VHH binders against Radiation response metalloprotease IrrE (irrE). Designs and how they scored, part 6

Target 1, 256 residues: Radiation response metalloprotease IrrE (irrE), of Deinococcus deserti (c1cz84)
Amino acid sequence: PTALAAAKARMRELAASYGAGLPGRDTHSLMHGLDGITLTFMPMGQRDGAYDPEHHVILINSQVRPERQRFTLAHEISHALLLGDDDLLSDLHDEYEGDRLEQVIETLCNVGAAALLMPAELIDDLLTRFGPTGRALAELARRADVSATSALYALAERTAPPVIYAVCALSRQEDEGEGGGAKELTVRASSASAGVKYSLSAGTPVPDDHPAALALDTRLPLAQDSYVPFRSGRRMPAYVDAFPERQRVLVSFALP

## First folded at step 1 (VHH)

Design c15 (framework vhh_gocatamig_d2)
Fold by ESMFold2-Fast, scan of step 1:
Structure c15 (fold): chain B 256 residues (1-256), chain A 124 residues (1-124)
Amino acid sequence: as target 1 above (256 residues)
Amino acid sequence: EVQLVESGGGLVQPGGSLTLSCAASGFTFSSYALAWYRQAPGKKRELVAGITSGGSTVYMDSVKGRFTISRDNAKNSVYLQMNSLRAEDTAVYYCATEGTYEYDSGWTRTYDYWGQGTLVTVSS
């Protein structure tokens, strides 16, 4: 395995070990395993948060959404866990330098945050109950209290059948001096299960007659044979499960 | 009742220095984070600097290295030392504190408490 893949695996182990001792995943429960570290909410402008090891403080931006605050808390806890693992930290310093090292650490802390908030047991339960579907994606985001994008990546990673997941939403009406433009349904985020060599790029338009567009328009879940609407215009056959929620539709494309 | 009172604003030449003070009352000062915001004419109110109960600090990029936030828990006061002032720093500066956050219902509840502001004008 690559150094990055090994580091991610170790970060997941640290998150799982930390999480195993927690009574839950609410803010109070997440802090349960951290002695001597204080949680503080404050305005931080464009920054989501920070871990300050010198003062033993985790800072969370008070002016962002609650879902974002909790993911940021899990991310900052992951910084604390990583700093406490001498072997991992030593390996990272041996492999990476400067800005690259900081980027890798940030990536690892996002991996740790996802593992902490979306335990394998939760994901596996949802896949057993709902299958690899848009509904499973919606339930994961809701139960773990995370963004649909975060849930999408975590769900794809644990999905065994060949599936592409996508979060699709309408573009804002374009206002030009004299009037408005048309709304367009586009892919906002996508991830595929292991072994799938295809993906949907962000910004890919979804046709008005596609099940995903129909589900959003009708506010009714739809599941039927259809296709993956690649940006190139290619239409790969797939079983489409589209689950509308709020201003978006959560989609799975089950491949043959 | 929470009260925050700013002082120290005034007219200063480019390259000059000012120290802003914020005196707090009505809450357990040592347990709360404090922040300095500013608002220039025609602009949104923006975070300048913040300090936690434990002393951790955050700064807006354009003031890093020029401004320093500090606190004195014995005096229930927070300070903003402003050096190398520029015309772009002209604004009303506000002291602020925020309350406790709770996720039990899936929502974060906060209380925002603001001072009246103190005007800083950087001009020749």
Scores: ipSAE 0.000, ipTM 0.335, lowest interface PAE 12.8, mean pLDDT 83

Design c16 (framework vhh_lunsekimig_d3)
Fold by ESMFold2-Fast, scan of step 1:
Structure c16 (fold): chain B 256 residues (1-256), chain A 123 residues (1-123)
Amino acid sequence: as target 1 above (256 residues)
Amino acid sequence: EVQLVESGGGVVQPGGSLRLSCAASGFTFSDYALYWYRQAAGIERELIASITSGGSTNYVDSVKGRFTISRDNSENTMYLQMNSLRAEDTGLYYCARSTYEVSDWGTYTIDYWGQGTLVTVSS
């Protein structure tokens, strides 16, 4: 395994241990495992938050949406957990330095945040109940109270069969003001399970005859043999499961 | 301005057939996706069938193979052919039109409903 893969695994262990002692995953519950650390909300401009170990304070930007505040809080808690793990910190300093070290630490804290808000047990339960489907993606986002994009990355990581997940939504026509309609269905985010050699780029248009477009237009789930609509125009065969929800369609492409 | 008017409902025996019509006026019919909803006593309206502007169709599982939705753009009319009717198909049937929401995600929202037509399947 790579040094980064080992560090990510350790970060997930730290998040799981921290989470096991919590009464829930709302903002107040997340703080219950921290001794002597104060949570403060304040305007922070474009910054989402910060952890100050010297003064034992976690700062969260008061001017961002609640779901983003919760992810940021889990990220800052992960900084505190990482700082408290001498072995992990020592391993990171042995392998990385300078700007690269800081980048790796930020990556690990995002891994920790996701693991804290979307435990492996929750993801595995949903995959057992619904399979690797758009419905499983929708249920994960709702139960964990996270964005569909955050849920998509976490679900893909735990999915064993070769699957591409995507969140698709209609593109807005800016110059039309409030009277304008959405112009076309596009991929907003995508992630693939381990071992999949293909990626579906954000911004990729979804044809209007595709199951994902039909599911959104009809407001009814649709599962059938179809294809992955790559930006290149290539149509790779896949079993498509499209689940419309609110203003989007959540899609899984199961590959042979 | 925009109007949707249903017709073709009635009383029919189990196993019978009915054809519902939805006549539209006040908009460019061919540009819109259209829907059939059903409301049984004590239950909220549920989507049972839909047809896109291009003619693609979709159905809820309980009516697949029995109901067929279609449209005639020259007549500004949408149809629902109902075969092998069952007692559980009894209810008010509504046609509906959607348009784009002006939200960050963009999507279709139902913006107009017909008055409904009653279908009763009984002895």
Scores: ipSAE 0.000, ipTM 0.219, lowest interface PAE 16.8, mean pLDDT 82

Design c2 (framework vhh_gefurulimab)
Fold by ESMFold2-Fast, scan of step 1:
Structure c2 (fold): chain B 256 residues (1-256), chain A 124 residues (1-124)
Amino acid sequence: as target 1 above (256 residues)
Amino acid sequence: EVQLVESGGGLVKPGGSLRLSCAASGFTFSSYAAAWFRQAPGKEREFVSAIYSGGSTTYADSVKGRFTISRDNAKNSLYLQMNSLRAEDTAVYYCAAGTPYDSYWDTPSEYDYWGQGTLVTVSS
């Protein structure tokens, strides 16, 4: 395994050990395992949060959504867990430096946050029950009380078959022609299972004849052979599972 | 700059009443829908009530008939009148503002701004 893969595995172990000792996963329960560190909620403008190890403080923006507050708190806790693991920290400094080291640490703390809020056992149970589908994505977000985007990345990492997941939602489109502006379905977030080289970029339009658009329009789940609508115009064949959830559609593209 | 500040929480006996207030600043409150959410210890955050910028309201089944949401746009304020309180109403109550579609009044991700929360404890 690569150095990064090993570091991610260790981070997941740290998160799992920390989580096992907690009374719950609400914002205050997440702090239960940290001695000498205080949690403060305050307005922070456009910042989500911060961890100050020198003063033993975790700050969370009081004015962002609660699910984002919990993810940010889990991310900052992961920084504290990583700093407390001398072996992991030494390995990282031996392998990486400068901007790359900072990028790897941020990646690991996101891995830790996801592992803390969405344990592997929960994800595996949902994949067993629903398969790699839009419905599995919806259930994960609901049960773990996280954003669909956070759930999407975590689900993709544990999905074995070659699958691309996407969260698609309607947006206002200002029309230059006659008539009012129309709502356009676009990709808001996407992630692929291990080994898949393809991705859907945020903002990619979804054609109105696509199964994802039809599922949203009818408010009924739809699964059929179709394609991945890349921004380039390329149409890769895929089995599409589209699960409409209110004003978004959660989609899986199973690749051949 | 943008702030939502809750107040009015406290300890109350079952059957009692409380009125929560939320003061908004730093944005045009009158243009936004506003909502109350709550989170009890060990439970997921749940929807309580919402009020659209035009004044239409919606309520969770668990509070319908007992709670009343209202707003005062001139004072940039949101209120929740809670009557016939039960032990199960014990939670931190959060004020939120956003532009949800009608079918998403109870979806936290549809709200852009959130307050810090105020604790309501219902116990004998």
Scores: ipSAE 0.000, ipTM 0.166, lowest interface PAE 14.7, mean pLDDT 83

Design c3 (framework vhh_gefurulimab)
Fold by ESMFold2-Fast, scan of step 1:
Structure c3 (fold): chain B 256 residues (1-256), chain A 124 residues (1-124)
Amino acid sequence: as target 1 above (256 residues)
Amino acid sequence: EVQLVESGGGLVKPGGSLRLSCAASGRTFSDYAAAWFRQAPGKEREFVSAISSGGSTTYADSVKGRFTISRDNAKNSLYLQMNSLRAEDTAVYYCAASRLEYGSDWYESSYDYWGQGTLVTVSS
C-alpha cells in the first residue's frame, strides 16, 4: 500500500532469510552469515554502533548494556543486508532524499533488527504457550534479549485477540515540599493489537489498588477481571494479567 | 531440565591458577549453551565467559587471554581454566546453562539454570 510499508515488508523478508541460515541469535551466530566483516567492541560515547561498508567493519559501543549491544549489532547487520539488496536500495533512492532517506533507512534497520532477534516463529510459539499475557511479554524480552518496549511492540503486532500491552514502572514524583518524592506507578510504554482503537499513554498513572500495582508490590503474578486505567479517568473493563519482573510490571489488558 | 554443581574453588595466591568444573545432570547437556558468571563482595553479578552448544566462545574483556572456557559433552561438564589470577578475580563463580538460541550469551536473564556457586579467593 505505501512505499514505506512495502520497504518494511522487504526488510522483514531479508531478516528472515538471513536468520534462517544462522545456528542461533547469540553474537557469534549473528555474524555467521557475514563474510569478510570484522566485529569490534569499543567505547563510542553516545553512539550505539556503526557499520562502515568501505572498511568492512561493524563497531559496537562497549559501554552500553549487553541487550542494547546485541540489538545494535542486529541493526548494523540490517544495514549490510539493505545495502546488498539492489532493488530495495534503488526504490528507496527513487522515493526519498537527504535527511528523509537517512531516517527511512534507520527505521528499516530497526525493523530488520527486531525481525532478526524476534522471529515470527518465536513470538507465535510464546503466544501458543502463554497466551497474550504479561508473562508472554516477559519471556519474549528474556529469550530474545531485548528491551521490554521492543518486545511489547513486536508481540502486539502478532497478537490476534484485542489486547493492550503495557510496561509499567515506578517513577519518582517530585514533591515541591520537604521530605523527598513519593514513587508513583506509571505506564512507560504501551501498544495494542491490530484493530484495537484504544491507546494507553506513556505517563498514565496506575492506581494503587489496580492488579498491576498489587503484583509489583507483592512481587507475585496476578490475573483477574479489572480495568484499563485510561489517563482520562475512564475505566474500561478488561481481564488484566500482571507479571512483575525486577522493578517493573508487564501487563496485558484483554478487551471484550 | 538440567541441574548444575560447581567445584574447584579455593584460596590461591596472585599469579596462581585454578580450574573450575561444573557438572551437569540431565540427558541433553550438549544442546545447551553454558556460561560462567561471578559475584565479588559488594558488587553485582557479572559475566565472565560463555560457550555455545557448537563450541564458540565469548569472554569478558577483564579475563580475555587469562581464562579459557571449555566443555566436555560426553562427561556433561563445563570448565573454566583461570590463569594469572588477580585479587580482583576474588568472587563466587556460578555456572549457568540454557537453550540459548535467541538470547545474548553474556546476559544473566538468557540463562534458565544456575549452580549454587563456588568461592574463589585470590590473596597473599
Scores: ipSAE 0.005, ipTM 0.205, lowest interface PAE 11.7, mean pLDDT 83

Design c4 (framework vhh_gocatamig_d2)
Fold by ESMFold2-Fast, scan of step 1:
Structure c4 (fold): chain B 256 residues (1-256), chain A 120 residues (1-120)
Amino acid sequence: as target 1 above (256 residues)
Amino acid sequence: EVQLVESGGGLVQPGGSLTLSCAASGFTFSSYALAWYRQAPGKKRELVAGITSGGSTVYMDSVKGRFTISRDNAKNSVYLQMNSLRAEDTAVYYCARGSDYWESGYFDYWGQGTLVTVSS
């Protein structure tokens, strides 16, 4: 294991320990384990939240969606947990400095937030019931009350078979020349299970004849042999499970 | 440029006392939390004591009641008063600045360290 992998494992352990002592995962329950720290909601413009150690307060932007508020709260709690773990903090300062240290700490706090809101037992139960599918991704996001993007990263990390998950949605694309713009289905977020050496980058266009596009257009789940539509134009064979939800489609690409 | 400069380390016998000082520059000192870390030979760095901008303190269990962290905003300095020193307190002691409000690492700048040796 890399230093980052070890730090992520420790962060998940801290989150699991904190979570085990809580009566639930709603906003009030999440704060139950933090003595002396007050939760305050207020308008914060473009910022999602902040921890103010001087006033012992966690600030959450009142003008963002409730699921985002909850994830941000779990993220700020993870900062507090990280600060309280001398061994983890020392390991990070031994390995990283400057902007890289900052990036790693933010990554770890997102890992902690995901672990708090999407416990391993929940993910494993859904994988047992639905398999590594777009439907499992949709059910995780619904049951944990988190964004599809947050659920996607958490699900991928606990998926054993070689799978790529993606969240795809329509976007407005500018046309070069007279005529304005056009809507195009693109990958918004993607993550692969451990050991998968391929990635599907954000912004990758999904062809109109792909199962993901057809599922979104018809609003019906679709599962069939097809391919991963890499940005390069490469087409890797895959079993595609596409689950439409609201204005997006949640996709699983099961690799041979 | 953010700078943290430690001083006050040295050789002391078990049961003795030392005061470490950390002089800070390059930022609004009163707005940040400060901490003392230490790294003993063959061990990882560990948090010894921390103090928030509001003056709240935290201590490692093994030093609670023996060490006192304090700050002087007028002098841009943080101090660690160490009493009843033990051989296991032998380490290089580092001063660290906490990060600001928005989702950044809690200790983002470090001093060069000052050696404390507790030996008979």
Scores: ipSAE 0.000, ipTM 0.103, lowest interface PAE 17.2, mean pLDDT 82

Design c5 (framework vhh_gocatamig_d2)
Fold by ESMFold2-Fast, scan of step 1:
Formats: C-alpha cells, sequence, structure tokens
Structure c5 (fold): chain B 256 residues (1-256), chain A 122 residues (1-122)
C-alpha cells in the first residue's frame, strides 16, 4: 500500500480501539474515553473546532448544526488519538513537511471521525442485511445520525461489488419570469466502490422518467434495470435501486 | 446579573496597536469562556477571538498572528491585544460571555457588553 493508505488504515485502527470502550456515539459518550480533557462549545467563526493539547481542551463551534458538531468532535478526538501515536507521527514527518503535512493530518482526522461514528461492523451489518442499496445508505445515515453524504462515502469504501451511490434531491430552478422557479432533481453527492472509474458530478440532472425521479414522485422504493445518468448525457446500463426518504432519494447503481 | 464592561477603544493609525479590556461581574469568572466580537459599519457581528476557562484560544483567520486574547482571573478581566492594525479592523468591539448546555443548543445564551469603538485611519 501507499504511505497515505497505510496511515489511513492506522487511523481507522486507532478510532476502532477508542470506540470499542465507549457506551455510545452521542456527544457525551464520545468524550468518555478521554481522561482530563474538557469539551467546550463556543462560537468559532469559520472554524468547526480545535484540539488544544497544552490546555487539555476540545473546542467545538456552537453555531453549526448538531450532526456537524458531532462529526467535528470526532475529528478533534482523532487529532488527540493521532498525537498519541508516536509511530504514526514519525512516519508522517518522514514523508511530509509544512503545509502538506498539515493537510494530510486533517485528512487522517476526517478518516478517524468517519470510522468512529460509522464503525466497520455497523456498515458490514447493513450491507449484509440490505445489500449495496439505497436503503442501506438510508439506514446507515439514520443509525449513525450523520449526513447522507458522510454515510455515502463511508458505505462506498466498504462496498465490494462495483456500485455507484448517489444522494439526489430537488432544487429550485431559477427560471426567469413571473412565479419563480420549478423543482429539478439533481445529484447532490456521489461516490463509487473501489475499482469503479466512473463518478456522478454534483449538479448532474436526473431525468423525470428515471427510476430515481419516479421513486421520489411516487414515494415508493423502486429497483429495476435502467441507467446511470451521466452529466455528458451518456446512459450506462445499470441495475438501479432508488429509496425515497423525506425530500431526497438515495440511489445505488449496480454495474455489470 | 451578568455585566460586561469594555474599554480601551480609540483612534489609531494603520500598523498601530491597541489593548481592549473587559471587566466582568455577576458570575464565577474563572469557570467560563469569554469572547471578543466586532461589528463593522453595515456588516454583521462576527467572532474575533475566544478564550476558555483553561486558557485555550481561538481566532478568526484574518487576525491570527496579529491579535492575542488573554484573561486575568484575579481581576475578572479578559483582554484583546491588537497589533499591526488595518483599516478593515475598524469596528465596535464587544465582549461576550457564552453559556452552552451540553444537552440542548436551544438554551445557549450570549451576554454582551456595551461595546468599544476602534477606528483605524490615517
Amino acid sequence: as target 1 above (256 residues)
Amino acid sequence: EVQLVESGGGLVQPGGSLTLSCAASGFTFSDYALAWYRQAPGKKRELVAGITSGGSTVYMDSVKGRFTISRDNAKNSVYLQMNSLRAEDTAVYYCAKTEVDYGSWEYTFDYWGQGTLVTVSS
């Protein structure tokens, strides 16, 4: 593996070890494994949070939404875990310097946060029960209490078959003229399982007659042979599983 | 009752320095985080710097390296040392006490002082 892949694997191990001792994954429970560290919420402007090892404090921005605060807390805990791993720190300092080192550390702490909030065991259980489907994505987001986008990336990384996942939602078109805009279904986020070279760009329109649009319109889960609606207009055959939830539809495209 | 009283504002030339002070009363000062905010003419109020009970600090990107927040628990005071001042730092500066509840963001309260005007002009 690459040095970055090895570092990510080590970060996931640190998160899993930390998480194994916790009573849960709510804000209070996440702090249970840290002795002598205080959690403080305060306005932080454009910053989501910070870990200050000198003063033994984790700071979380009080002015962002609750699921974002919880992800930020998991991110700051990951900074504390990484700082405590001398071998990982040594490897990172051997490979990276300056701003690049800081960027890699931030990336690793995001990996740690995702692993802490969405343990491999939870993802694997859902994939066993529902398969690589829009429903598995919906259940992951619900049970882990994370955004659909966060759940989508985590699920894709653990999906073995060639699948593209997407979160699609209605947006208001800015139409000229009286009466305002019409609703349009577009891709909000997408990620593919390992080995898949195709991706759906955010903003890609989903045709009105596509299973994803039909599932949202009818409020019925739909699973059928159809296609991946690439931005270019290319239509790649795929088995589509579309699961409507609230104002969005969670979609998997199983590739041949 | 919570009271916060700011002082130290004034007129200064670009590149100059000022120290703002905030005297607090009505709560156990050493147990709480304090922050400095500012509001420039025609703009929304924004966080400048914060300091926790333990001394940990946070800063806006645009003031990082130029401003320093500190506290003196014996004097129930928090300070903002402002160096290398720029025209864009012109604003009314407010001292604030925030109180957040672990279990409910609905009960977060901000207490504000009266503000102190900082004008950076040649």
Scores: ipSAE 0.000, ipTM 0.282, lowest interface PAE 15.6, mean pLDDT 83

Design c7 (framework vhh_7sr4_2)
Fold by ESMFold2-Fast, scan of step 1:
Structure c7 (fold): chain B 256 residues (1-256), chain A 123 residues (1-123)
Amino acid sequence: as target 1 above (256 residues)
Amino acid sequence: EVKLVESGGGLVQPGGSLRLSCAASGFTFSDYAMGWYRQTPGKQRDLVADIDSGGSTKYGDSVKGRFTISRDNTKNTVYLQMNSLKPEDTAVYYCARDTTYESWGDSYTFDYWGQGTQVTVSS
């Protein structure tokens, strides 16, 4: 394993240890292990949150959804956990510096946030019950009360068979006066299970005749032999499981 | 693979102007919102401006009325026109592809970033 893979493993271990001591995973419960830090909600425009170390305050944007607020809080808690691990900090400073060090720390705090909100035992239970499917992805997001994108990355990491997961959605738009116009279904996020060295690029269009597009159009789950629609035009055979929710579809591509 | 390349930064006097460009490749540019963020040493990145696939824009409070974001889908490029520059605008400016926030209230996510371009406003 790489130094980054080792650091991620340690971050998941720290998150699991912190989580085991919590009464739950709601906003109040997440704060249970932090002494002397005040949580405050306020309008913050486009920012999700901030930590003010001088005043020992975590600020969370009041104008974003509760699920997003919880992930931001779990991210800030992960910063505190990382800062408390002298060996991990020493290893990171030995390997990285400057902007790269800050990027790695942010990545690790997102790993910690995901591990706090989506424990390994929850993911493994869902994979046992539903298999590596679009339905498992939907159920993980619902039960953990997280975004489909966050659930996708966590699910992929614990999936053993060769699978590509994708969240496909209509393009985001602010202008509701034009909102009834033509929208294209594209890949919003994708991640592959361990051992699969490729995934779908964000922005990849999904053909109208693809099971994922058909599932969204009918608003009914659809599972069948089809293909992975790579941006290059390459069509790799796969068993496709597509689970529609609102204006998005959660997809798994099981590879041979 | 997603690639974002910024250009147009430099040294400028207070009151001056600069135009930043971000050339994108590796994805269907027209399908994504694009944004500009900035970072000063020791601080987290702040949103400067974003523009969605339909051309609707948002600006950070500190730059509204002075900066203009625009896009050219035929060139796969997003621009930031910066006017009336102030010393506090000094930062590394980063181009970013939309962080992919869904209508379900997606949690915090990260997405692809460019290498950054330095803007320094000083006499």
Scores: ipSAE 0.000, ipTM 0.131, lowest interface PAE 11.8, mean pLDDT 81

Design c8 (framework vhh_lunsekimig_d3)
Fold by ESMFold2-Fast, scan of step 1:
Order: sequence, then structure tokens, then C-alpha cells
Structure c8 (fold): chain B 256 residues (1-256), chain A 122 residues (1-122)
Amino acid sequence: as target 1 above (256 residues)
Amino acid sequence: EVQLVESGGGVVQPGGSLRLSCAASGFTFSSYALYWYRQAAGIERELIASITSGGSTNYVDSVKGRFTISRDNSENTMYLQMNSLRAEDTGLYYCARVSEYDFGSGYEMDVWGQGTLVTVSS
């Protein structure tokens, strides 16, 4: 195992221990395990939130969506949990320094947030019931009340078979002055299970004849043998499971 | 004026068949995907079958293999052939056309028919 892998495992353990004592995962329930820390919602512009350990305050941006607020709260709680673990902090300071240390801490707090909101037991139950599918991804996002992107990364990490998950959505011209350009289905986020050496880049176009595009256009799930549409033009065979939700389609590519 | 009008509903015995029609007017029929929804008493309206402008079809699992959606672009009409009907298929059947993506509210159903009643009884 790497130092980072060990730190992530410890962070998941801290999140699981904290979560075990909570009555739920709503905003009020998440704060139940923190004594003497005040939660405040306020406009924060481009920032999602902050934890101030000196004044024992967690700040959450009032002008972002509720599911993003909850993930941010779980992230800031993870900062508090990490700061309270002397052994983990000591290990991190021994291995990392400066900007790299800060990046690793942010990564660990995202790991902790995901573990807190999407416990291993929940993910494993969904994988048992639905398999590594677009439907499992949709159910995880719904039950945990998190973004599809957050659910996608957490699901990928616990998926044993070689799978690529993707969130795909229609896009238009980003330049305001260009008018009504045609909609294009593109990959918005993707993550692969641990054994997969391939990546599906954000921004990759999905062809109109692909099962993901057909599922979105028909507004009904579609599962069939097809391919992974790599940006390079390579078409790797895969079993595709596509689950549409309004303006998006949640896709799993099961690899040979 | 954009309109969708359903017909073909009626009373049928379990195991029987019905063919529903959806007549469209006021738009370029061949350019749109079209949908069949149904609603039973006390239950939210559910999407059961879809057909794209290119003719690709999809179905909810409960009707797959029993129902067939089709379209006739020359007649501006969409059909739903319903075979092996069951008591749980009883309900109001609606056809719908979805508008272009609305960035304010998301992807919406913009046109609905009035519905046609299907009753599966002995």
C-alpha cells in the first residue's frame, strides 16, 4: 500500500466511527457528533465552505444547492476529524510539505465526506442488488442525496469488476454571443474501478447512435452490448447500462 | 396549433389486444420523439413506451414483449399495439411530445393528448 492509500483508509475509518453514532445524514444529524462547534450558513461567493478551528465554526455557502451544502458540511466535518487524529496528522507532516500537504489534506477530506454520506454498507448493498450499473449509480445519488459525480467516484472505488462509470449530459455553446448552437451529448464526469487502466475524459462526445444517447432520447433505461466511446475514436467493446434522469444519463461500461 | 389526439381505448378481456392511435397536427411530426404514458387511479403518470424520430424504440420492463410502439410519418400518427393485456394495464393512456431543452426548467413534456381509457375486465 502507498502512504496516501493508508491515509485514505484511516480517513474512512474516522468517518465510519463518526457516522455510527449519528441518527441520520441530514444537516442537523451530521452536527450531532460535534460538541462546541457552531454551524452557520452565509453567502460566500465562489467558496463552498470553511472550517475555522480557532473559533469552532463551520461556514457553509447559503447560495449553493442543498446537496452541495451537505457534501461541503461533510467535507468540513472531515477537516475537524482529521485535525483531531494526532497520529494521522503526524504521518502526513512526515510525508508531505507545503502545497502538496494541503492538496493531500483536501483529498482526504473529500474521501471522508464521501465515506460519511455514502457508507460502505450502502454502496455494497446497492452493488449486490443492481450490480455495477447506471441504475446503481442513480440509486446511490438519490438515497445519499448527493451529486451524481460524488456518487460515481464512491461507487467506482468499491466496484470489483472492471467498470467505467460516466455521467453524460447535453451541452450547448459556452460563449453567450454565439446563439443557439446544436446540443451535443458529452461526458461530464467519469471514474473507473481500481483495476482499469483506461480513462474516459470529461468533454468526450457520445455518438447519437450510442445506447447512452438512445436511453436519454427515449427517457427509458437501455442495457446492451456496445462500446466505450474514447475521445481518440477507439471503440472498446463493453456491456453498456444506461439510466436516464431528465437531462442526464448515468452510464456503466462493463469491460471484458 | 399543436395537438395530439388519442383513440382506440375500450373494454377488453384479460389476454386480449387493443391498438391505440395518436394523431398529431400543427408540427413537423417526423422531427420529434414521441411517448406513451399511462395513469391508473391513485397512481402517478408513468412513461411506458418511446419512439425516436429515427424509429428507435424503448419500453418499461412491465410492457416489454407485450406492447409495440410504432409511427407512420406519412399519416402523422403514432401507435401502441397492446397484446396479452392484464388487469394492471387498466388506466388512461396519453401520448406526448417533448419540447426542445429548456435551460430554465430542464427537459419538459410540452404537449399532451386528452387520454384514452383502457379497461381490462372480464
Scores: ipSAE 0.014, ipTM 0.532, lowest interface PAE 8.5, mean pLDDT 85

